# Ledger of designs, part 20: VH-VL binders against Apolipoprotein N-acyltransferase (lnt)

Target 1, 229 residues: Apolipoprotein N-acyltransferase (lnt), of Prochlorococcus marinus subsp. pastoris (q7v0g7r236to464)
Amino acid sequence: WQTNMPTREKTNFKNQFINDKLISAQKIALSNDAKLLITPEGTLNNNFNLNFKSKIRMLAGGFRNSKNGLRSSLLGYQIGDKTYSSFIDKHRLVPLGEKIPGFLNIFSRGLSAVGGIQPGSDSRFFKWKFTQPLAIAICYEITDGFKIRNAVKSGAELIISAANLDPYPRKLHYQFLSLARVRSIENKKDNIIISNTGPSGLISEEGKIIKLFDPNTEQNDVVNPNFSI
Below, E stands for the ipSAE of ESMFold2; O stands for the ipSAE of ESMFold2 at other seeds; V2 stands for 0.75 times the mean of E and O plus 0.25 times the DockQ between their complexes.

## First folded at step 4 (VH-VL)

Design q9 (from b10 with heavy chain N57D T59Y, light chain Y94W; framework fv_rovalpituzumab)
Fold by ESMFold2-Fast, scan of step 4:
Structure q9 (fold): chain C 229 residues (1-229), chain A 122 residues (1-122), chain B 107 residues (1-107)
Amino acid sequence: as target 1 above (229 residues)
Amino acid sequence: QVQLVQSGAEVKKPGASVKVSCKASGYTFTEYGMNWVRQAPGQGLEWMGWISAYSGDPYYADDFKGRVTMTTDTSTSTAYMELRSLRSDDTAVYYCAREYDSWDLGSYFDYWGQGTLVTVSS
Amino acid sequence: EIVMTQSPATLSVSPGERATLSCKASQSVDSNVVWYQQKPGQAPRLLIYGASTRATGIPARFSGSGSGTEFTLTISSLQSEDFAVYYCQQYNHWPYTFGQGTKLEIK
């Protein structure tokens, strides 16, 4: 599921609108026998709750409050959940004063614009109840090859790359796609890419683009990697 | 046949805790959520919260946050509701209720436990 | 957060007559309303869901109607076993909320 919603507008959307879109997306996913629905980074507002029980396993980009501050996360919903039952927080924030490549500099500026986000655990390993483990990269975390590799070494069967690329130039969207391909090749694992206005699709363990959705268009489609979930 | 069987009546002193069980049978436990509803003598129904039997993740009504804990044990198909720091006004019949959910038909409590009377007095 | 208000608190009706019970929501709940029947010493029993859909095994004399903020439960040709307390409940928003109940009693 790829939503074409600008970042600023998403933070102002009402919970009812998000619920209606999620119901529609889940109906489409289930009609195509999908096993997992993934939303882009930051799709859900802070304090968001479903007004229905999830009918499919879902990884939804959103925010959560922790004891130590606001976290940007992928929130895990199992079948039957109305609230997320698991999460993985965005860990990697670019250190102040560190030299970074030009395109990553734009990511750092974007994160500063969000503000108030605290880093989470540095583990990119995500384990769900009754499913195979995943390696998760949220936005520019895809640039951290060691952390993704550690997740795969820990047993992750698939790489999930979730992003909100609205704030960034179109050229950077395709650089993100290139990095995702490299991670698939390095780890010999399929990579599911999901973003709200940028590239979304499936990259094989050989780095081939199996499926790529049109950018700048809201699109729901089924992606079937070579692993079960 | 679907059946929800709750634990027996309890008498507790103020400040104590009570843990009510709800054993499910006749269906796949993890496919339905469980609600807890209470009813004080002569009063109406009050929703306490919901728990996913699949994930074990709960949602509590505001009046009970901080005092209630809902859990499930999938190996025994049993849901639990523990209420702490009991007060005399917590005297009530506590029900578990299975929730059927459908995008087309909505959500409703199709099967209820028989109820557990919890009396809080000194 | 949504307040459900039932009226009347008590309705006295003779067997064979029609009873109409009201349920009002403080804000729109679409058609997401359920009706339950409760007899003394028993757990509630599901009657109507989705405002107007009769649950399996429920006699045809029970019917529900309404949408938005105004809902009604109608019982035609009352039988002796129908004298009970009736509750409406919304499932449009968490927390789920019940009305205070309407007691249907023999005149």
Scores: ipSAE 0.000, ipTM 0.438, lowest interface PAE 12.6, mean pLDDT 74

Design r1 (from d5 with heavy chain N54Y, light chain R91S; framework fv_flanvotumab; at its last look DockQ between E and O 0.67; V2 from the best seeds 0.00; counts 0 for: pae E 7.6 > 2)
Fold by ESMFold2-Fast, scan of step 4:
Structure r1 (fold): chain C 229 residues (1-229), chain A 121 residues (1-121), chain B 108 residues (1-108)
Amino acid sequence: as target 1 above (229 residues)
Amino acid sequence: QVQLVQSGSELKKPGASVKISCKASGYTFTSYSMNWVRQAPGQGLESMGWINTYTGEPTYAQGFTGRFVFSMDTSVSTAYLQISSLKAEDTAIYYCAREPLDWGSDYFDYWGQGTLVTVSS
Amino acid sequence: EIVLTQSPATLSLSPGERATLSCRASQSISSYLAWYQQKPGQAPRLLIYDASNRATGIPARFSGSGSGTDFTLTISSLEPEDFAVYYCQQSYNFPPYTFGQGTKLEIK
């Protein structure tokens, strides 16, 4: 689900809006016989709970509290869950005070603005019950080909790239799409991209864009990736 | 023909343990969550939490962690509530209640008859 | 976190009269409210869900209304079997689901 949601909304109003949109997204997904609903990075606010029981497996971008602080994550919801039962935390943070590449500098400034987010495990391998193993890249983690390659070597059959690129320039959106294509080619794996305002869609193991959602629109549509061993 | 049938009343001493059962019939057990609700003598209803019958994962309300354990057995369509280290303040009628999977709201459409647990010296 | 306050605590009426029971939430809960009836010695019984939908088998004299923070259960013409305790319950925020403290409907 490409959400096209306003970034600057108040927490309570945004949570009500998100719940309404998630109900609609799940209804659409189920009517199309989808097996998994994926949302962009940061879709759910901190301490968010569904106002309904999930009817479909869902990987939702959001936040979770841990003993080591706030984590930005993809949160796994199983059928019947109101709160997530699985997660994978965003790992890659750039050290403050270090020189960083230009485009990565933009992502780093975004992380600094959000403040208090702690890095999670460096593994990008996600094995979730009732689905094939996945390689997960959250936002600029797509720049780390080594970690994605390691997830694929561990058995991941599909790459999922989730982002929220709304606060960043269009050139960076283009670079994100280009990097996603490179990751697909070098690992010979399909890549599902999901971003708040785009790009979103499906890239083949050959780096071909199989399906691309219209940018800056809300779109809930089905993609059928190939799971390769 | 939906029915929830709970085990019989229990009289326990402080420090003992009790396990209450709630046997479901007339529907697909794993399609509905099972909630637990407590009612102390002369008091109102208090939600304790639920168990997701599809995953087996329990969720507890604050105040019902530690001594309280929700579990289930799909093969016999039965949910269980276990209370350890019983205290006098645990004296109450404990209800199980079925919760449909519905986008509109969450509500308890069928209830067990209740199990009275009395903790007394 | 969400507190439900029911009023009045006790409502004394005669058979044939109209009963109006209120439930107020400490914050907006949209329409995520249910009403239950409990008779002495019995388990609660679902009356209304999603603020205004009657449960299966519930007589037409029972109706629910409201949204946001203010909700009402109405019994248009009381029958003898309607004298019981009534609870509202929110499912907007969890855990926990929370119940109101109850309104006792008694014969005058």
Scores: ipSAE 0.015, ipTM 0.542, lowest interface PAE 7.5, mean pLDDT 78
Fold by ESMFold2, look of step 8:
Structure r1 (fold): chain C 229 residues (1-229), chain A 121 residues (1-121), chain B 108 residues (1-108)
Amino acid sequence: as target 1 above (229 residues)
Amino acid sequence: QVQLVQSGSELKKPGASVKISCKASGYTFTSYSMNWVRQAPGQGLESMGWINTYTGEPTYAQGFTGRFVFSMDTSVSTAYLQISSLKAEDTAIYYCAREPLDWGSDYFDYWGQGTLVTVSS
Amino acid sequence: EIVLTQSPATLSLSPGERATLSCRASQSISSYLAWYQQKPGQAPRLLIYDASNRATGIPARFSGSGSGTDFTLTISSLEPEDFAVYYCQQSYNFPPYTFGQGTKLEIK
């Protein structure tokens, strides 16, 4: 689900509005026989409560409080959950300034503007009950090919690239897409891209764009990656 | 037809344990959450929490996160409530109640007959 | 925790009369409210869900209304079988789902 909700407006949304949008998204997903609903980075507010029990497996971009501070995460909701049962936290790379120093710097500035977010685990391998393992890249993490390669070597069958690109220039949206294609090619895995105001779609294991939604529009659609769930 | 049949009444001493069963029939057990509700003598209803029958993971209301354990056995479509270190204050009727995965509010459409647990010295 | 306060605690009426039972939430719960009936020695029975929807098999004389913080269960013409204890229950925040303390509807 490409939400197309600007980051500033999302912070003002009431819990009820987000829940209504999630219900609509899950109804559409179920009517298309989808097995997994994925939402962009930051879709759920801090302290978000799901008012209904999920009817589909859902990886939702949001925030969680940990003992070490606030984390940006993809939150895993199983069928029947009102609270997430699994998560993978965004982590912060140590800038080395080698190939793409400006890209990392710009992403870091936008990320730091959210304020108070602590880095999570370095591993990008994600596995939970009733699904095959995934490799997860949240926003700038797509630049760390080593971490994604390790997740695939550990058994990940699909790459999920989630981002909120709202605060970033359109030129960086295309660079994000280009990096996602590289990760698909080098790992020979399909890559699902989910972003709020940027590109969303499916990239094949050969690096070909199979489906790409138009930016700046809310869309719900199903893609069929080379991945079983 | 949907039925929830609970195990029979129990008389226990303080410090003992009890395990109440709730056998479901007439529907797909793993498609509906199973809730536990307590009613002390002459008092109202108190939600204890539920078990997600799809994942097997329990969720407990505050005050029920210690001595109370929800579990299940999907092979016999049965949910369980275990209470350890029984206290006299645990004397109550314990109900299991099925919760559909509707898009609106959560509610309990079918209830077991209740299991009376009496804890006395 | 959301507290549901039911009023009155006891309502004494005769068959054929109209009963009005109130449930007030300590904060907005939208329409996430259900009503149950419980007779002595029996398990509760679902009457109303989503504040206003009758459960399957519930007679038309039962109706629910309200949203936000104030909710009402109405029984338009009391039958002898309607004398029981009634509970409201919220599902807006879990865990726990919270029940009201009950309203006893008794024959006058």
Scores: ipSAE 0.087, ipTM 0.646, lowest interface PAE 5.9, mean pLDDT 80
Fold by ESMFold2 at other seeds, look of step 10:
Structure r1 (fold): chain C 229 residues (1-229), chain A 121 residues (1-121), chain B 108 residues (1-108)
Amino acid sequence: as target 1 above (229 residues)
Amino acid sequence: QVQLVQSGSELKKPGASVKISCKASGYTFTSYSMNWVRQAPGQGLESMGWINTYTGEPTYAQGFTGRFVFSMDTSVSTAYLQISSLKAEDTAIYYCAREPLDWGSDYFDYWGQGTLVTVSS
Amino acid sequence: EIVLTQSPATLSLSPGERATLSCRASQSISSYLAWYQQKPGQAPRLLIYDASNRATGIPARFSGSGSGTDFTLTISSLEPEDFAVYYCQQSYNFPPYTFGQGTKLEIK
């Protein structure tokens, strides 16, 4: 059955391509003495396993199977891992008794159109072994200042904002950047932004854009955020 | 010099338990994964899984997720394999094998001498 | 689920001859293949990793080649100490890593 044979070969090629990119990214990170590699939302596919043991702590955007369906997540790989050992799932914003603001409605429609993604925990606090606590925003979650503030109050020392903004127009990319600046200012924490076609860079605790990379180019680069206390 | 020294052979009856040790020396224990490989008499090699020595987290191959437990003690650079509820088919030589964190394939560059576990009534 | 099939099961040769051992994977494993030698009563010894890279201390007469599904271990001129069982091992997917069933290289 030729159809089954080509499908299996295409799957292997796609997985190998992602693994080759991750190896390249880890080599660049190590050559620059980076301590954490962060990749955008949706970088890893479902059922994805690394073909190599991770050489650096990595927080990668991807998907995971859960009891109640597919989750969009940031997946944590420790040094020596082939499979993730920690995760934080994307959580949908569900306004109670209120009308959805226009830009949140656009984000809500985009999230709903992804299909098959189930909401995870609404906490944005992330901590796993050998790491400082983080506040995590995946895509539209940057709009929920209360959840990010709660993560910072719980001890998060850095905000990480990961997104896949490819399906959205430029004005939403600018709004994402603006919201990330607001979260940094109101919480007095640095914010690392990583997106595949949108803004990526570092925002200071004062809301100043310290570094911003070209949104339309595949890039690996190093930033040095400040941790509180 | 890298060396993996395993505990001595064991004679056990069905239903008993055994704990095999693998003491590492000559390198930084937490910088290399530790694998366990089984070889039944007259048979080939069978990977049982590994333990991430940096985190302490084990990963088991299918067929080894129940009665087999990997553990370690980093203070003495030692990995352990515990087998509970021993069966006659558990009779085998059990090897520990070190795995470097290489960019290419995963491979086992140094092996322990093996521990023979014999299970008979 | 990746099966490695080694051939031949037994290879009878004399010292000085060239040995060619094959390992075939049930699906592409890129170059994620290692070769081991095992003598009676001893632990396996790594010969080749990443399909073609010779491990530290392994004589130049050992070489590996191949990618995808078909891999070869070649011993250019057999020495008396080379008569043993040889295993291939894949690490493309986990769990489980798999070993081939072995090829016995014996004295004619």
Scores: ipSAE 0.108, ipTM 0.640, lowest interface PAE 5.9, mean pLDDT 78
ESMFold2 (binder alone), look of step 8: mean pLDDT 91; pTM 0.935
ESMFold2 at other seeds, look of step 8: ipSAE 0.034; ipTM 0.581
ESMFold2, look of step 10: ipSAE 0.042; ipTM 0.601
ESMFold2 (binder alone), look of step 10: mean pLDDT 92; pTM 0.936
ESMFold2, look of step 11: ipSAE 0.030; ipTM 0.582
ESMFold2 (binder alone), look of step 11: mean pLDDT 91; pTM 0.932
ESMFold2 at other seeds, look of step 11: ipSAE 0.071; ipTM 0.625

Design r10 (from d5 with heavy chain N54Y T59Y W103F Y107W Y110P, light chain R91S; framework fv_flanvotumab)
Fold by ESMFold2-Fast, scan of step 4:
Structure r10 (fold): chain C 229 residues (1-229), chain A 121 residues (1-121), chain B 108 residues (1-108)
Amino acid sequence: as target 1 above (229 residues)
Amino acid sequence: QVQLVQSGSELKKPGASVKISCKASGYTFTSYSMNWVRQAPGQGLESMGWINTYTGEPYYAQGFTGRFVFSMDTSVSTAYLQISSLKAEDTAIYYCAREPLDFGSDWFDPWGQGTLVTVSS
Amino acid sequence: EIVLTQSPATLSLSPGERATLSCRASQSISSYLAWYQQKPGQAPRLLIYDASNRATGIPARFSGSGSGTDFTLTISSLEPEDFAVYYCQQSYNFPPYTFGQGTKLEIK
């Protein structure tokens, strides 16, 4: 689900509004016989709970409280869940005072867009009950080929790239898409990308763009990767 | 006809364990979550949590972690509540109750008839 | 956690009278409220769901109303079988679902 919800104004959306949008998104997904609903990074507010039981497996970008502070995560909801039952936290990259390639540097600057976020596990391998293992990249994590490759070597059968690129220039959007294509090619795995305002779609294991959503529009659509999920 | 049938009453000594069953019939077991509710003698209803029958994952309310275990067996359409290291304060009627997955329609119907657990020396 | 407060704790009425039972939530729960009836020695029975919808098989004399924080269960003309304990329950924020402490409806 490409939300088209601007990052700066995200905090103005109440939990009721988000719940209403999720109900609509799940209804659309179910009417199209989708097996999994994926939302962009940061879609859900902190301390968010569904006002309903999920009717579809969902990976929702959002926030969770942990012992070590607030985490930005992909939150896993199984059918019947009102609260997430699984998660994978964003692993924040901290520059060690060394020179970073230009495009990596702009992603690093993006880390400051969301305040109060603590680093999570550096593993990008996500084992989820009743589905194939996934390789997860949240925003800048798509730049880390080593970690995504390790997730695929551990058994991940699909790459999911979730982002919130709204606060950044469009050149960063094309760089994100290009990196997603490279990850797909080097691992021989399809890649589903989902972002608030774009780019969103499906990239094949050969790096071909199979489907792209229209940018700056709210869009619910179905993509069919080569592997069941 | 949709119904939930629970196992019979139990009389246990402190420190023992008990396993209560709730057998569902008349509907697809995995399409509805199963909730557990406790009622101590002369007291009101207290939600204990639920088990997601589609995934088998239990979710416990605060105060019911540790000694309480929710489980299920899809092959016989039955949900279970196990209580270990029984204490006198566990004396209560334990109910199972079905909850639909319809959007915005979270309620309990039907309920099992209840299982009385008495913990006494 | 969301606390539900029911009033009165006990309501003494005669058959044929109208009963009005209240349930107040500590925060807005929209319409995510259900009412249950429990007779001595029996399991609770669903009466009303989503604040105002009557459950299957429930007589027309039972009705529910309200939204947000204030909810009411009304029994328009009491029958002898209606004397029981009534509980409200919220499902807006989960877990846990919380119940009110109950209102005992007894014969005068």
Scores: ipSAE 0.007, ipTM 0.471, lowest interface PAE 10.5, mean pLDDT 75

Design r2 (from d5 with heavy chain N54Y L101D D102S, light chain R91D; framework fv_flanvotumab)
Fold by ESMFold2-Fast, scan of step 4:
Structure r2 (fold): chain C 229 residues (1-229), chain A 121 residues (1-121), chain B 108 residues (1-108)
Amino acid sequence: as target 1 above (229 residues)
Amino acid sequence: QVQLVQSGSELKKPGASVKISCKASGYTFTSYSMNWVRQAPGQGLESMGWINTYTGEPTYAQGFTGRFVFSMDTSVSTAYLQISSLKAEDTAIYYCAREPDSWGSDYFDYWGQGTLVTVSS
Amino acid sequence: EIVLTQSPATLSLSPGERATLSCRASQSISSYLAWYQQKPGQAPRLLIYDASNRATGIPARFSGSGSGTDFTLTISSLEPEDFAVYYCQQDYNFPPYTFGQGTKLEIK
């Protein structure tokens, strides 16, 4: 689900509004026989809970509290879940003291805009109950080919790239799409991309754009990767 | 027709453990979450939490973490509540209750008959 | 947690009279409220869900209304079998789901 919700207005959205949008998104997904619903990075507010049992497997961008601080994560909801039952945390890929390319600097600024976020595990391998293993890239993690490759070597059968690129220039959106294509080619795996305002769609294992959503629009649509989850 | 049948009453000493069963019939067990509700003698209803019957994962209300374990066995369509290190204040009727697959409301449409657990020395 | 306050604690009426039971939430719960009836020695029975929808098999004399923080269960003409304890329950926030403390409907 490409949400097209402005990042700067997200703090004004209440949990009920997000629940209503998720109900709509899941109804659309189910009417199209989708097996998995994916939302962009940061879709859910901190301390969010569903007011209904999830009717479909869902990977939702959001936040979780840990003993080490606030985490930006992709939260896994199985059928029947009201709270996420699995997660993968965003990892800060830029080691302190290393030179940061201008491209990565922009992503680092976005991460720091959400104060208190702690780095999570650097593994991008996500093995979820009753699903096939996935390789997950959240926003600038798409730039780290080594970690995505390790997830695929561990058995991941599909790459999922979730982002919120709304605060960034359009040029960066194109760079994100280009990097997603490179990840698909080097790993021989399809890549599902989902972002708040775009780009969103499906890239084949050969780096071909199979489907691309219209940018800056709310769109609930189905993509069929080489592998079904 | 939908039916939830619970195990019989239990009389236990403090420090013992008890395992209550709730056998479901008349519907697809994994399509509906199973809730546990406690009612102490002469008191009202208290929600304890639920188990996601699709995944087997429990969610506990605050106050029911630690000594309480929700589990299930899909092969016999049965949910279980286990209470360890029993205390006198655990004396109550324990109900299992089904939560329907709905978009706007998670009410309890069918209830087991209740299992009385008495903890006395 | 959301606190549900039921009133009155006890309501004494005669068969044939109208009963009105109230449930107030500490914060808005939209229409995410259910009503249950519990007779002595029995498990609770669902009467109303989503504030106003009658559960299967529940007589037409039972009706629910309200939204936000104020909810009402009405029994238009009491039958002898209606004398029981009634509980409201919210499913808006979890964990936990919370119940009201109950209203005992007793024969006058």
Scores: ipSAE 0.015, ipTM 0.529, lowest interface PAE 7.5, mean pLDDT 76

Design r3 (from d5 with heavy chain S33Y N54Y, light chain R91H; framework fv_flanvotumab)
Fold by ESMFold2-Fast, scan of step 4:
Structure r3 (fold): chain C 229 residues (1-229), chain A 121 residues (1-121), chain B 108 residues (1-108)
Amino acid sequence: as target 1 above (229 residues)
Amino acid sequence: QVQLVQSGSELKKPGASVKISCKASGYTFTSYYMNWVRQAPGQGLESMGWINTYTGEPTYAQGFTGRFVFSMDTSVSTAYLQISSLKAEDTAIYYCAREPLDWGSDYFDYWGQGTLVTVSS
Amino acid sequence: EIVLTQSPATLSLSPGERATLSCRASQSISSYLAWYQQKPGQAPRLLIYDASNRATGIPARFSGSGSGTDFTLTISSLEPEDFAVYYCQQHYNFPPYTFGQGTKLEIK
């Protein structure tokens, strides 16, 4: 689901709006016999709850609170779930060795501002019960070919690239698409890309764009990768 | 004829563990959530969380993480609640309760008879 | 967290009388409210779900109404077996599902 969602809404309204859109997206997915619904990075608000039980397996971009702080994640919902039952946290938040403003000569991988988002595991391997494993790249993680390759070596059969590129220039959207194509070729696996305003679609194991959604529009569409769920 | 039958009462010392069972019959076990609800002596009902019987994944309400474990065995249509490191404040009747897996049907239509857990020195 | 407040805490009536029990939510829950009956030494029993739908096997004297924040359970003519504690539960927001503190219906 390419959401094309506005960022300026009050939390209560946004949560109701997201729930209504998810129900609509799931109904469309089910009417087209889809097996999995995927949303862009950051689709769900922090502390978001479904007000319904999921009717389809769903990977939704959102946030997870851990004892180490807030995580940006792709949250896994199985059929029947009211809350996510699986997750994979975004790892590439702060490049290794990046200087933290206000701290002279202090560098740390994954160090974030107090109360900010913390990095998760660097593993890009995701496995649900009763499904084939996935390789997951959340936004910037598409640049790390080694981590994606490791997930494929571990058995991942499909690459999922979820992003929110809305705040970035159009040139970066094209670069994201190009990197997604390289990952598909490099690993000989299809790649489903999903972003708030685009690009979204399906890339083949040869790096061919099989389907591409119209940018800056809300679009629910079905893609058929070489993958069984 | 839907029935949820729970294991018998338990008397435990602080620091011990207890495992309560809830055996379901008369319906397809994996088509309904199993919820756990606690009722302390003379108090009202408190939701603890649930287990998705289709996936086996538990969800815990705030305050019931860590020492409390929801599990299940589909082959015998039974859900389990395990409480470790028992405290006096865990003294309560623990109920299992069935919840439909459909949209908006988040109510408990059948309940087990309850299991009294008493924690005393 | 949605808080449910039931009133009155205790209601004393005689068989044959009409009982009206109230449940108020701290925020709108649309119609996502259920009512349960609990007798001493017994598990709760579902009476009403989605504010107004009677559960299977529940006598017609039980009815539910309301939406948003204000809900009522009505028993049109009390039978001796109706004297029990009644709980409301919201199923709009989770986790957690939350229950009201209960209303005790006692014989006068």
Scores: ipSAE 0.005, ipTM 0.473, lowest interface PAE 10.6, mean pLDDT 77

